# Miniprotein binders against q56419: the designs that were tried, part 65

Target 1, 326 residues: q56419
Amino acid sequence: MEGRTLEEVQEEVFKRHGVLVPKKELEDLAKALEEAGLLLTEKVEARLKEEEEKLKRERPMRLAGLSYPEGEREARAFLEAFRASYPGEGEEARVLLMPHLEPSRVPEVYGAALAALEKTPPPERIYLVGVAHRPLKEKAAALPVPFQTPFGPALPDLPALQALDALLPFELFNTPLAFREEHSLELPLFFLKGRFPEARVLPLLVARRSPELGEALKVVLRDFPGLLVLAVDLSHVGPRFGDTPLTRTLAEEARRRDLGFLERLAEGEPEAALAFLGANPTRIDGVEVVASLLPLLRERKGKVLAHRLDLEAPTLSAVGAGTLVL

## First folded at step 22 (miniprotein)

Design x_13
Fold by ESMFold2, last read:
Structure x_13 (fold): chain B 326 residues (1-326), chain A 104 residues (1-104)
Amino acid sequence: as target 1 above (326 residues)
Amino acid sequence: DMEEKIRELAEELAKLAEELAELAGDGSDPDELKEKLEEFIRVFLELYELDREKDNPEADYWLQMTIELVWEFMDAFREGNVEDAVELLMYIAEAAERLAEALD
């Protein structure tokens, strides 16, 4: 054995990153697993299979009462409050980049998205492209079912989804369980459905960059015009993400990377935006979506409406969020 | 070779995550569960602490997902969600396997 003991590696991780996993906590976890008893894993597998079957029919709200109100009237008032958090004017968007971070953490960034939607004619459909937070079987996925919202169900655009699926070298309708708790679709959808209650939705997730997705979407958008939404967050820095604790220097770097990326996208230069990030040292999660969708972003000029790098004090970490119209 | 170290740790982490999920289902000795959890966390912290050149976007993606899933696993436990914790072990195993594959 050439590795370090748990105690040795924990000491180095604490010194370098400020992170602890106490042995008492591991003892408590082992006890909890043992007390849950025989067949725990079989019960989990059965529940997941049942939930997967339910997702073939609809995707229920998971964040109502947590991130936004469940009732329609309260949800409408919530939207108005978020719009008020951004005092500026928006611009018409053919492509909108908006966050999926918890809305209360970046209210003016979501408010800027609402300001853009105010200037945007109601689309027939919305191509909502989020980021998978669970492994996908393919580089991208869709779930062709209604997504529930406080404003009623967001209905899938089945003809557009079927056209997209037919153009891809993989099955688009894969990995339904990855959508079960996917906030990168649910949180932006709340705002989009609230503003455009009649629009159908293509709920899409990207795991890894897929040039085929971008080329296919370019074709589908010609026959099925709509609003393209990149529902992505920006920098992820700090111990939650593998860094040292957040410092002024790390925060400044993250902010610089976020804004440089957005500004190059606003110039219609998505390849330059990706090149500016280099190895992506601050882990902007929007890069896989942008890299997939290059054909849809080239030569589209626009404007950055808002940005915030939001501190997560308990984890000494931060996440960036922005609003960009193209 | 830093990428080879990461690949080996990722393979080990995936194996440990699978073994933990199986032990949780088999009525295992609590001491055996504790030892496996300690090794799982040790391997994770080794992986978490290592720096690598960020020149492989696929590996970067899977590494980041693995890190976030392990913290989510710990969060699920701290919230008393034992079934969610077991589900997350399954995702951790897959993400770590994909990380190892991305590095060869």
Scores: ipSAE 0.806, ipTM 0.910, lowest interface PAE 0.8, mean pLDDT 91
Fold by OpenDDE base, fold request of step 23:
Structure x_13 (fold): chain B 326 residues (1-326), chain A 104 residues (1-104)
Amino acid sequence: as target 1 above (326 residues)
Amino acid sequence: DMEEKIRELAEELAKLAEELAELAGDGSDPDELKEKLEEFIRVFLELYELDREKDNPEADYWLQMTIELVWEFMDAFREGNVEDAVELLMYIAEAAERLAEALD
């Protein structure tokens, strides 16, 4: 569009969103790119190619030592501390909705998930359905390789994954690079593997709602029974997500939508949960996952164990997280 | 037309993201890189400030993806993860292209 300077746009964004990208930050970014040297793009392309080839064999940890401990002993202590952060008791889960947000932001919500897992008999397999935060080639994808964890590799259930692929109208095994950094699988998997070390996993990502995915999974679950885990966050509000800075009104609306969504899911009415959100103005993360899994969520009654809207102070933004058992 | 404006900005953003990714690799003039980065941020902020019409769920999805990826891009730089930042430019380009396509 003709004519606005960066400064003019920055001023307008600051007025509207309370966020300023300082010129100094841009200078620092440019300098950092310069210092990284002339071969950065070639290096990145080569890295991506190498990483794609590695993803044919395994998915390495990306958040070990950052979001959770790398060492098994420390990782077990981490699990225990998170469990301790939730004072309640869990319930047996056939379906578990849990967050994938940075664990330190919502420890009691993860603690509630662990409490539910304590009451859940060890499954043969876990259907772990996350949210794609990278573009997918198809509406959903799977990565049929071991996922590394501090507790050892989470092994894929290849027979169940193949059965699922055979029932889908698209290739399930697409976009392997989308799994490389995907925290919506890695973070929940840490907790799940720690609790169920022998369970095989079906790591699934959803980009866009697919009724076919839910119908296919419903069929697969008959022959390959397991725990269904929806690794989803709730509302995303504030400047990081395109809103004004978090206000009391915005926070109240986010909480209202989060709880209203979870409560309707707890009543076994996932269609009502989606309808309640409408255009999803607070950007509940898990809507595409829930919309894909309707056949598996219908008529299942459960309980909301935890909810939190967590403030990210540096961006004046907030993310909702919840734990639901069905 | 707001949709057309979003489409145009998305196309421009995609192009700039690709150009930045290329410039980061070929030992480009720091001044050129800075100018291109400023242009990228300008276009992003213009896109970011627009009122979202929620009548196109596909466009809304890709717009949200684009916004989140740009924030991750900025975070990667703050953390000194320059390689990750360049990778994120590639994803921004793809997301912005998909946004433009959703509005065609």
Scores: ipSAE 0.707, ipTM 0.881, lowest interface PAE 0.8, mean pLDDT 90
Fold by ESMFold2, look of step 22:
Parts: C-alpha cells; sequence; structure tokens
Structure x_13 (fold): chain B 326 residues (1-326), chain A 104 residues (1-104)
C-alpha cells in the first residue's frame, strides 16, 4: 500500500484546482488504445523516424490553415489585418521580443511587432530564438534547413549557424525532432518572413539557460549582423499550469510580473528583470531565453509597445504576451 | 523533503509512461491499459498538486514541461489522436526522468 488512491487525490485536486479527470474518461482512453491495435508504438516510432529524415531537408508548415492562411494572397491580407489591430506606431528594433501564443488570441500584440518591423531596416538575417516545448538533448538547439511559409521558404543562414555551432561546447544540431511541431518558431516566423522576405534565418530553441549561448551569439552577431528576435510568451497562470482557478488577484499578479519584467528589460537591465521575478511564480516563459542572452540585452534600452494577459476560458487559465523593442 | 517527494513521483511517472507506451504496442487488453493509466494519472495528480520548487531553475523547467506534456497527452486522447498520445508518453518519460535527475 502506497499513498492516496486515485479517487482520494482526484478529490483534493478538484477541491484545490478545479481539475477533474473522470474515471470514465480513463476507461475510454484505455479502450481507444486497445482498439488502435497491435504495433501502435512501432507505427509511431516509424512515423517519427520518417519525419526526422524530412527535417534534415526542410521544416514544413504545420499550422497553415489553422493559425494562419496557407495561400500567399490570404496570408498577406492576414498580416495587414494584424497590423491594423495595433493602432500605434512602432520603433526601430535591433532586438524584438514578441509572443508565440496563438495569433488570434493576441492580435494587437502581433500587430505591435509588425509596427516595429515597419520601422526596422530589412536585416540580412534574423536570429529567431524560441522556447523548446519538447526535450532537447542540450541546453539549446538549431535546425539548419529551410522553414516553409506561405511567403516562400525562410532560408537558413548556414555560415552564421555553423559559426555559432563552432563556438558552443555542445552539439547544436542534434535534436531535429524538437522542431517538428515547434510553434514558438513557426508563428513568429510567419510574421517575420512576411515583412522581411529576403532575410535568412537562424532558427534557435532554448530549453535551459546557457550563458555560453549568449556569449557565442554576441561574437556571431558582430560578424553576421542581424535582427535578434526573442519569441517568448510571458506569465502562465491557472489550473493548466498547476495553479488554482484564475482569480482577479492571480491575474493582477501575472500582469504586474509581466510588465515589471518587460519594463526592466526596456531599461537595459536584464539581470534586474530576472531578479524581479525571483522564483518566477507566474511562470514567465521567456526567462530561460533572457538568462541565456544576457550579453545581448545589457544596456540596450527600448520600449514596451503592447501587452495582454489572455484568458483560456475552457481551462480557466491565462497566458501573457508582449511586444518589446530594444 | 519536498524535493525528495517530487523526485520520487517524477521517477514513478517516467516509469509509468514508459510502461504505458509498451503496453499500447503489445496489444494488451483494456483492463491492463486502464489499470496502468489510472496509476499514471494518480501519480501525475500527486505531482501536479505539489508546490513548485523555487530554488532550482533546472527542476522548475522540467516540472513545467512535464505538467504541460501530460495535459497535452490528455488533449490528444480527447481529440481521438491516439498516435500523438503515444508519442507524448515518450516525451513525458524523458521530461520526468530529467526532472528526477535535476533533483538528485
Amino acid sequence: as target 1 above (326 residues)
Amino acid sequence: DMEEKIRELAEELAKLAEELAELAGDGSDPDELKEKLEEFIRVFLELYELDREKDNPEADYWLQMTIELVWEFMDAFREGNVEDAVELLMYIAEAAERLAEALD
């Protein structure tokens, strides 16, 4: 006999967090697994191997027709609609922080990013730094292949990627599968490619903070100048993320944390931004990226253009998104 | 104390995720799958309700990934996407193992 039974722990979780996993649902899940038949896991493994081989050549669109239009004409209209969602003017960015949350949830935040890009001279390349949502073998990874978009392929900057890999104490290219479904690159890339169709891209993921990545990028950016994009979300609060149901107090704290973090970054004080969060109680998504990239953020001042804490009604949870130019 | 409890639950969760994936591939009957799934969810809920580790950024990273992956796993089943659910069990096993290692 171990700890609590399923019923006992479910009762406490429902009371505290409002989360329920009904036993009938588990019965249905078990039946679905059985009905899928023999060799299900072997079929999954074979599919992953096939997709990994494809990823050595290119990264196809996964969200076309879901998060953004597949056709170029419709995609261009989509960009203009998002720009119109933000009535303000942008500012030139050498570093842009933008979200990777579903665009329709925070249209003005993506619109603010577009406004900043309007003021930004077209770069030769974009260092696109997202957040890994699948395990990486190392603290960071890259995928040196074209990423497909409705505006044509976003071509990799192979010389810059190889220079970066050479400076790191770990293998940068050894987790291709982590890019297969990674929306933190695909969603921002749609907007970036639409505005800078000639720019090459360095598609990067951070899992855990790597001071080595920031130092290496500082060197690479000197020789291969370009736009640095931090494609990160902010607070994650509510039952989906382990909290109680969203309350006004929790939402207020999340907004305070988001804005305080962004404002300190805008003052060129990334260490103070991290210190302000302490143990990161609202789970700001971008902390590992910021902690990795400190050398690129210090003393670079700018402006917060937009912020929203967006409610996920079905989960009684919320995610923050912001746009910052430096 | 809290770190040790999280480590133990993470180790158990990783093992259960691996066992579920193996059972799904072996053509096990629904009773075996249901029992293992119930234990997997029980262990997840035990881990889910614990206060987050505050002083270990690496453990915090893996804990958050584990929690989000388990909910994504449940979403995949609810949407009828059994192959994605099995794939997610593999990622859950790795994330939970990494969480346990970060607390060792």
Scores: ipSAE 0.808, ipTM 0.907, lowest interface PAE 0.9, mean pLDDT 91
Fold by OpenDDE base, last read:
Structure x_13 (fold): chain B 326 residues (1-326), chain A 104 residues (1-104)
Amino acid sequence: as target 1 above (326 residues)
Amino acid sequence: DMEEKIRELAEELAKLAEELAELAGDGSDPDELKEKLEEFIRVFLELYELDREKDNPEADYWLQMTIELVWEFMDAFREGNVEDAVELLMYIAEAAERLAEALD
């Protein structure tokens, strides 16, 4: 079959998804790549190698000055403002589901998380389980180094991380570069460190569901008790994620899926929550995390504190965010 | 077969992503880079417009990862972050390869 021309494919994609990639943008990209010079790939490879070596010591902030303030004083004011954006009171959390979306998009959802943290006694350690937005070598990974925050470094719980590694059938300490820019850990950690400055952290990423992870964590939590945090977003709908532009129907479906998922989790029925999603047509982000942590979520009743479906107007796409306490 | 078509496009996308990353390093002719980029975007858009398979969750995962990474690549480029764009090409190549493998 004579391959469709770029123009033909662009036309079809525009008709279906309302997305146009202008030829001019491609020309500008090609020009920018050319102007970057003959050694761009080697430079990138050298940078990655250097950064991987640095990640053996610490994970620096990547979003300071962008998503949150770099300075501690300003960061504290930021936390207070986000807390103020949620008018309600929180509840004590044993498990906290909170977003990792850009905070400015869903301030009241983060505010609800902060409200829950206000009612939560300071944990010795926080199991922070995020979503991998980069390929992992294994189903899950951890980075056993300090994570920098405006409130000082979040220190790893090495004994608990080692105990977890020993119970997993794969190497837990894999794919360090996946942590370099992973916002699903960095953004929630800002709020968590601000509230619990003395808590140690287990920064975990999930790529694919691992029942072994949930079973291992259940054992580890017995000897190393702490707060479990699921740093997950909800529905991802619109052209940015492979759909048509956001419509009322699509938004209603996304909200239905988000709330139906959260409500079933709040009832202590995580398997029912997963079953409710089926093929996950609205692409709930946290599905692999929840599927991995089933043993820790079963029979835990809780409350949905906040939910929002936030529109990204430039892409006519939307992302769901929620805060759930168990 | 839709699965086979997705597999073929994923393999081609992975190859094109690798080639683009290499061309960016070798100081290739702007015209060659443009042509390769046009091919990359064409293949991506062909993949992007296909209906997802509901019966292969592994393939669906890697397809979604590939789509999101390509959007990030385009964003990085629009923002003038060329080094980040090249890094993202490497991740796109990996995700597309994993997608192809999930369909074998």
Scores: ipSAE 0.710, ipTM 0.882, lowest interface PAE 0.9, mean pLDDT 90

Design x_13
Fold by ESMFold2, fold request of step 23:
Structure x_13 (fold): chain B 326 residues (1-326), chain A 104 residues (1-104)
Amino acid sequence: as target 1 above (326 residues)
Amino acid sequence: DMEEKIRELAEELAKLAEELAELAGDGSDPDELKEKLEEFIRVFLELYELDREKDNPEADYWLQMTIELVWEFMDAFREGNVEDAVELLMYIAEAAERLAEALD
């Protein structure tokens, strides 16, 4: 492989995947780096250090005005519009699986989550478990600070977070920067805080499966009951994710995998859901979270409320999203 | 053999990402940066086209993160966000190193 030139590899990748990285773009990129000037990397490192210190106090909104409205009144109307996108009733949830994909791409899937929350008694706290999109120092992490929302700050449940930290074989509060841009927490939190303005939050990220996390959470939930939310997406297919361009056959397989996974979870059989995926050929996002949380998912039966495999036409790729109540 | 190829490419990608970040900070001329970027992309594309044959959830996790981070890196530059692109190189280096470690 080391013997192939860039041009040779690019030609093969284009044939198999439809992906192109033109050499001219690399020239333009190199020029942009030079034009940005000396000490660019030192400036970036200094900025990240400053951001990390700020994150020890609070986590500000990053997506207001982009993915959801900045103002509170507009944000409440936004929630109502999303609820209206789902023409059904929800079910009470002790565990809710919902997406973190851009809300405008899957409005009825978020609407189904709102329908479930509508049937769910306001919890004292929400265990919000997302997927790390940046490297974590450990298998999982939390950030014990207020997360800002248009509906006011989502306050951390410090006693529950401290109890969780005490039960783990690693420091839970280990990678503040990983939370800085993490949409898998921010997007679901917008909906959750809008519906449960008094609930405290445990903002959690999973990178890699951790049986220890699930066992610890089972203990913590007994003393600190609340709503468990798995904020995960499903299949990721197409060239953006390492596949050939999306075909009808690949899309149908992704949908089958998504629904088979969700239905097995709905039967209270999370191990069977994982086994069904095998090598996870459609890259269902939620696998590491489900694998971590097995003790909390076993024998909980429920219902799949919604699913969509959403097309990304510009990248010839697709992402699945679903809503499951247990 | 396929997992050995993936491990070797991941190690090289991590090294190249680190070297790119250092070159961006050293005031290197554009030709040196261009050559390193070309090698970085060549190695990435070699890694990107390989089939996943191993049932190893940890390696699968890091490979997927690496692929998505490299595309985010390219998007950042296409949008003129040079500082974000340098930040992403740091994450790519970490993810690719973790991928290599997961494959032993």
Scores: ipSAE 0.790, ipTM 0.903, lowest interface PAE 0.9, mean pLDDT 90
Fold by ESMFold2, fold request of step 23:
Structure x_13 (fold): chain B 326 residues (1-326), chain A 104 residues (1-104)
Amino acid sequence: as target 1 above (326 residues)
Amino acid sequence: DMEEKIRELAEELAKLAEELAELAGDGSDPDELKEKLEEFIRVFLELYELDREKDNPEADYWLQMTIELVWEFMDAFREGNVEDAVELLMYIAEAAERLAEALD
C-alpha cells in the first residue's frame, strides 16, 4: 500500500482541522461490531424492510420527547414559548423560509417563523420542502401518508401530490426510508401543524437541484394554492463539515454569506442569491432547494425577520438559521 | 489532479463501507474487522482533508453528504447503537459511490 498510514493522515488532519479519531475509539468500535454477533447486517436489513412497509401507511413522530414534547398540552406551551422568544411582529407569507436546525439552538428564529404565521391566513395546504439527509433515488421525493404530530396527524394533500407526480419526469413517491428520520420535515411541521391544524401537507424532500420540480410546482400551485415553506438551514462551517476549526474570521464569513443570500432572496433575485455564493464555500444547506424552486421565488420581494449562526462548541463548528418572508 | 484523487478515494471509501458491513454480518476474525475499520477511517480522513478546486455542485452535494454520514456513523457507535451504524454504512457506500460518479 502506497500513501499515508492512518497515523500519518491523522496527524495532518489534527494539525489542519483539529479533528481526532483516537485509536482507542476504533478498537472499541471493532469490538462492538464483533460482540453484536452473526447476521447483524441481515437483522438490520430485515428491520429496514419492516419500517419501509410501515412508512407506506404513516410516518410516526421520531423526535417527540427529544426535540419537542409528546403531549398536546405541553406541545402547545412549547409553541407559545418559542413565539415569545421573538418579540417582533411578522408579515404575511406566501413563501416562508424557516430552519430545520434543533429548535432549542435557535429559538428566536423559529419564533420569527411563528410571528409570520400569525399574519398569514390559514392555507388549505402547505408545500413543505425540506432537505434530504439520506440518498434519494431521484432528485426529489414525497411521502403521501399522514405525519404524526402532538397536534394530531398532518394529512397529505393527495390530489395535489398526484398532480405533482404526474408532471415530473420521475416517480415522486420513490424513497420512503429517506423520510424515516428526516428532521427537516418533522421539526418545521411541528410548528406549522400547531398553527394551522386544518391544513393538509405536501411533504417534499429535495436532494439535488431539480428545475423540473420548480416548474411542476408552479403549475400545481395555480390549481392547488397554499403556503410554500422552504425548510432549510444556512451555513455549515467547522470541522464537523470538513472545515478548519471555527474562528472569528470563518464565523464572520458564514454570517456574511447567510445574510447576503437571504437579502438577495428578499429582493426577488434568487439567481443572484445563488451567484453570490459562488462555490458555496460555507455550505449553505438551502442552495439545492432554492435552485430547484427558482420559478416560485423570482420577483417575490420580502423581508428577513431573523438570523443566527449557532455555535457547536464541542466540534468547533457552527450552523446558520434564518427566517425569510416573501 | 485533486479531482481525480477525490474520485479515487470516494470509490475506495464506498468499497470499504460495503466490505465493513459484510464483515459485521458474518462473524469474521476480530483482527480483520479492526483492520478494515482502520482502513475505512484512513481513507475517510484522506478524503475529508481535501479541498475541492472545481465548481461541480453535484460532487459538492455528495461529498458533503458523505462527510456528514461518516460523522453520524461515528456518533451511532458512541451511543452504542451498532445497528444504526451498520445502516449508516449502507448510506455511506451509496453517497461515496455517487460522489465518484459525479467526478468521473
Scores: ipSAE 0.806, ipTM 0.911, lowest interface PAE 0.9, mean pLDDT 91
Fold by OpenDDE base, last read:
Formats: structure tokens, C-alpha cells, sequence
Structure x_13 (fold): chain B 326 residues (1-326), chain A 104 residues (1-104)
């Protein structure tokens, strides 16, 4: 059967999802690829190889000057502005759930996280658990190198990372390239480093739920106490994520799922939070992280400080963000 | 069988992503590159429009990853980040392969 034409498929997708991939954009793309010249793949491969070698030493900033200021003075002003966007007071955090969405989209949610951090004594180390938006070779990964920030490098806690690796049934130090552009670590780390400049960091990514990770971390946290940070977003709805354009009904469902998830976490019932989501129809981003960290979240009562469902207007899509203290 | 259709499209998408990444490197004929890109987008859109069966969490994960990576790919192009776009093709290929494997 002769497959549908591109135009036919585009029309159907437009009808269903309200999104048009313009043919002109494809033409412009093809032209851009053409103009980039004969050695683009070789250049990209060489770049990736070089970047992988650099990642053995440090993780450079990727979003400096884009998502946050590169300069320290400006970065401090940025933190203050975000803190000011949240009118409330925080609570001391032992576990902090915060977003990793573009900060400008949900300033008050980051502000709530900063408010919580103001009430939190400086930890010796921060377990920063993000979401992998690139394929990982294993269920989870860590990058045991300094992460650059406007406030100086966030130094890894190598002893704690090694202790964690020793307890896992897989190699923790895998897929270094997945960390190169991973915003789920970079963005929250900006705020964390700004607040706790002397804290060491364990930068962790979760792709798929690993009960072993939670059990291992529980042991490691006993010997290496610190702040646990879940850098996760909530619902992902709309065409960007495979849905129809955002409607009031879809937004209400996303908010219901987000808040229902966060509230159950705040009650110290992470299994109930996961069960509440079921098949996760609104695609809560942090589900695999929470599922991995169940032993650390059980019986911890806390408070939801902020929540927002933020519209990405160009795609008629929305992402949920929240701040939870445990 | 919807799962079989998803698997087939995922395999095809993975192949096309790899081929596009290769073509971008070899200085291929712009017309060939355009045709391959159109085919890639067609296959993606066919995959994208399918109703997701939620009975396979692993497949759902890789499908979602694939969709998100393709959107990032399109964004990278719109922003003129051609090198990033080629890198994203490699990740799309991997995610689509993993999707196909999850349905195997």
C-alpha cells in the first residue's frame, strides 16, 4: 500500500492536533543542512567526542546567558528577583521537589523553592535527582565532575557517589553525554549553588524507575547526610507531547493530576501518589524519579508551596511545575 | 495490530534518523536530503497520530521520548542550530530503536 503523502499526514495531524509542520520549515531545514556543508556529521561526531572528553573533567554551563545570567552579580540579582516572585515564606526542607522547567515560565515556583532553601540549614551535600531527557544506557546515571555555575563550580561528592555506585546493580557512571545539555540538573543547580555555595553535589539522572536506586540512596544518606532534591516537572499536555491543543478540560485534568500527586507526596504516601496517576495520562515528568525514591519519601509529611500549569503558546501545550517540601 | 504498527514506524523512523544524520555528514545532494527529511517527518507524524496503548510502560516511555526529541529537533532547526539538530537525530534514532525493541 503506497503510504500516505506527507501532505495527507500533515493535514490529518493538523486536524487532530491543531499543529501544522509547515513544508517551508522542512525546506528551510533542508537548506540549512545543505548550507552547513559536507562535513556536518563528521563535525558533529568530532564535537561529541570532544565534549565527551571534556565531560570527564567538568560539565560546562549550557544555558548561561539564555535561561539565567552568566555573570555572578547578575545571577545574584536573578535569584533575588525569583525569590521576590513568591510572596510566601518557606519551610525547612529535608526533601525538596522543585521544577526544572525554563525558570522564566514559572518564576513563583522557583521562588517557592528559594523560600524553602532560606529556611534550610546549609547541607554538606545535595543529592540532585533530575529527569533524563536523553536516552540513558542504564535506568539512572551520575556525572562525577564539577558542574559550572555563575557562582563557581558545584563540586561532586565523590565519596558519596562512589558509595552509591557500589550499592547499585548497574554502573552509575554511564552515558556522560546525556548530562551535556540536561537542563533538569543545570537549572535547579543554579538556584541550589546560589543558595548553598559550599555544598557538594551528587548530580543524578533517572530514566526509568529503579527501586534499587532508592534503597541504595537510603543507605548512602545515612552515612552521607544531605538535602535530597527532586528536580522534576509535572504534567506535560498538548500537541508537543502528543495531545490535542490545550483546552480548559485538559488543563483542569492536568492540574488535578499535579495537585493530587503533590498532595499525596505531602502526606508521606508516595505509593498512593503513583497509584493516583495510574497510566499517567497527563505525563507527569517526575513519576520515574518518585518511583525510584519511594524509600526516601515514605512517611515524610510536608507541604505544597506552589504549583503552576504554564502555557507554551506557540505549541498550545502546557507543563506543570510544583514546589514541595518534605 | 496497533503495537505492530508502532513498532514498524519506530523502526522506520530510527533508520531514517540515522540516514539523515549520515547524509548531513557526507555532503549529500540537497534534493536527496530534502526527500529523506520529508520521509522522516512523514513517518514521525504517522507515529505521532497513533493512539497510544498504555499497556506497555516501557514502550510508552520510549514513544514519549521519541516525540519530545523530534520536537526538540524541529526547534533546533527553527533556531538555526544545525549541529544540535544532527545530534538530536542520533538520539531520535536511539529512542525509536528502543521503542521498537520494547514492542518486540
Amino acid sequence: as target 1 above (326 residues)
Amino acid sequence: DMEEKIRELAEELAKLAEELAELAGDGSDPDELKEKLEEFIRVFLELYELDREKDNPEADYWLQMTIELVWEFMDAFREGNVEDAVELLMYIAEAAERLAEALD
Scores: ipSAE 0.722, ipTM 0.886, lowest interface PAE 0.8, mean pLDDT 90
Fold by OpenDDE base, fold request of step 23:
Structure x_13 (fold): chain B 326 residues (1-326), chain A 104 residues (1-104)
Amino acid sequence: as target 1 above (326 residues)
Amino acid sequence: DMEEKIRELAEELAKLAEELAELAGDGSDPDELKEKLEEFIRVFLELYELDREKDNPEADYWLQMTIELVWEFMDAFREGNVEDAVELLMYIAEAAERLAEALD
């Protein structure tokens, strides 16, 4: 069957999703790929190999000078400004749910996280659980190396990471390249390191729900106490994520799902939070993280400090962000 | 069967992503590269427009990953980061392959 032409598919997608990929853009892409030369793939492969070898030693900053200042002085001023954007007071956190969205989009939500951290005694270690936005070889992964920040390196807690690995049915130290560009760790870590410069970190990524991870962490936390941080966003709606352009109805549904999820978590009912989402039609980002960490979230009562659904105007899409203390 | 259609499109997308990554490396005929890119976008858009069946959470995960990676690919291209775009093609190939596997 003669498949639909590119133009026909483009027209249909434009009608449904309000997104158009212009032919000129494709031509420009083809030209750019051509101009990059004959050895682009080999160059990329060589780069990836080099970067993987570097990741055996440290994870460099990728978003310094873009999402946050590279210089320490400017970075401290940045933290203060974000804290100032939240007018409320925080609460002591044993578990902190915070966003990993571009900070400038949701400053008051990060400000709420900073407010909570002000009321939290300095932990020995931070279990930083992010979302994998790259394929992982396993359901979850860790990178046992220093993460660079404007405040100095965030050092890994190797004993705690090793204890966690020993309790998992899969190799925890997998897919190091998935950490290279992963903003779900880098952005929250900026705020965490700025507040707790001496805390060691367990940088964890979750791809798919792993009950084993939650059970293992529950055991590890007994011997290696620390702050648990869920670095997760909430609803992802609009064309960027496969929906039609943001409407009032879609935004209201996203907010309803976000708040309903956070409120049930705040009541210490993580299973009810997951059940409330059902098939997760608004694509709450943190669902796999929460599903993995059920044993750590059960019966913990807390408070929702902030929430925002932020519009990305160029794509008519929106992302939810929230701060929850347990 | 919608699942079979998604599987077929995912397999085709994975193949096209790999071929594009290879073509970008071999200094292939610009016309061939353009043709493959047009096919890649066509297949993606066909996959993108399909209503998601939410009865297979694994497939839904990899479909969502694939969609997000393609958007990042387009963003990288718009920013002039060609090396990042090729890297993203490799991730798209992997995600689309995993999507196809989730539907077997």
Scores: ipSAE 0.722, ipTM 0.886, lowest interface PAE 0.8, mean pLDDT 90

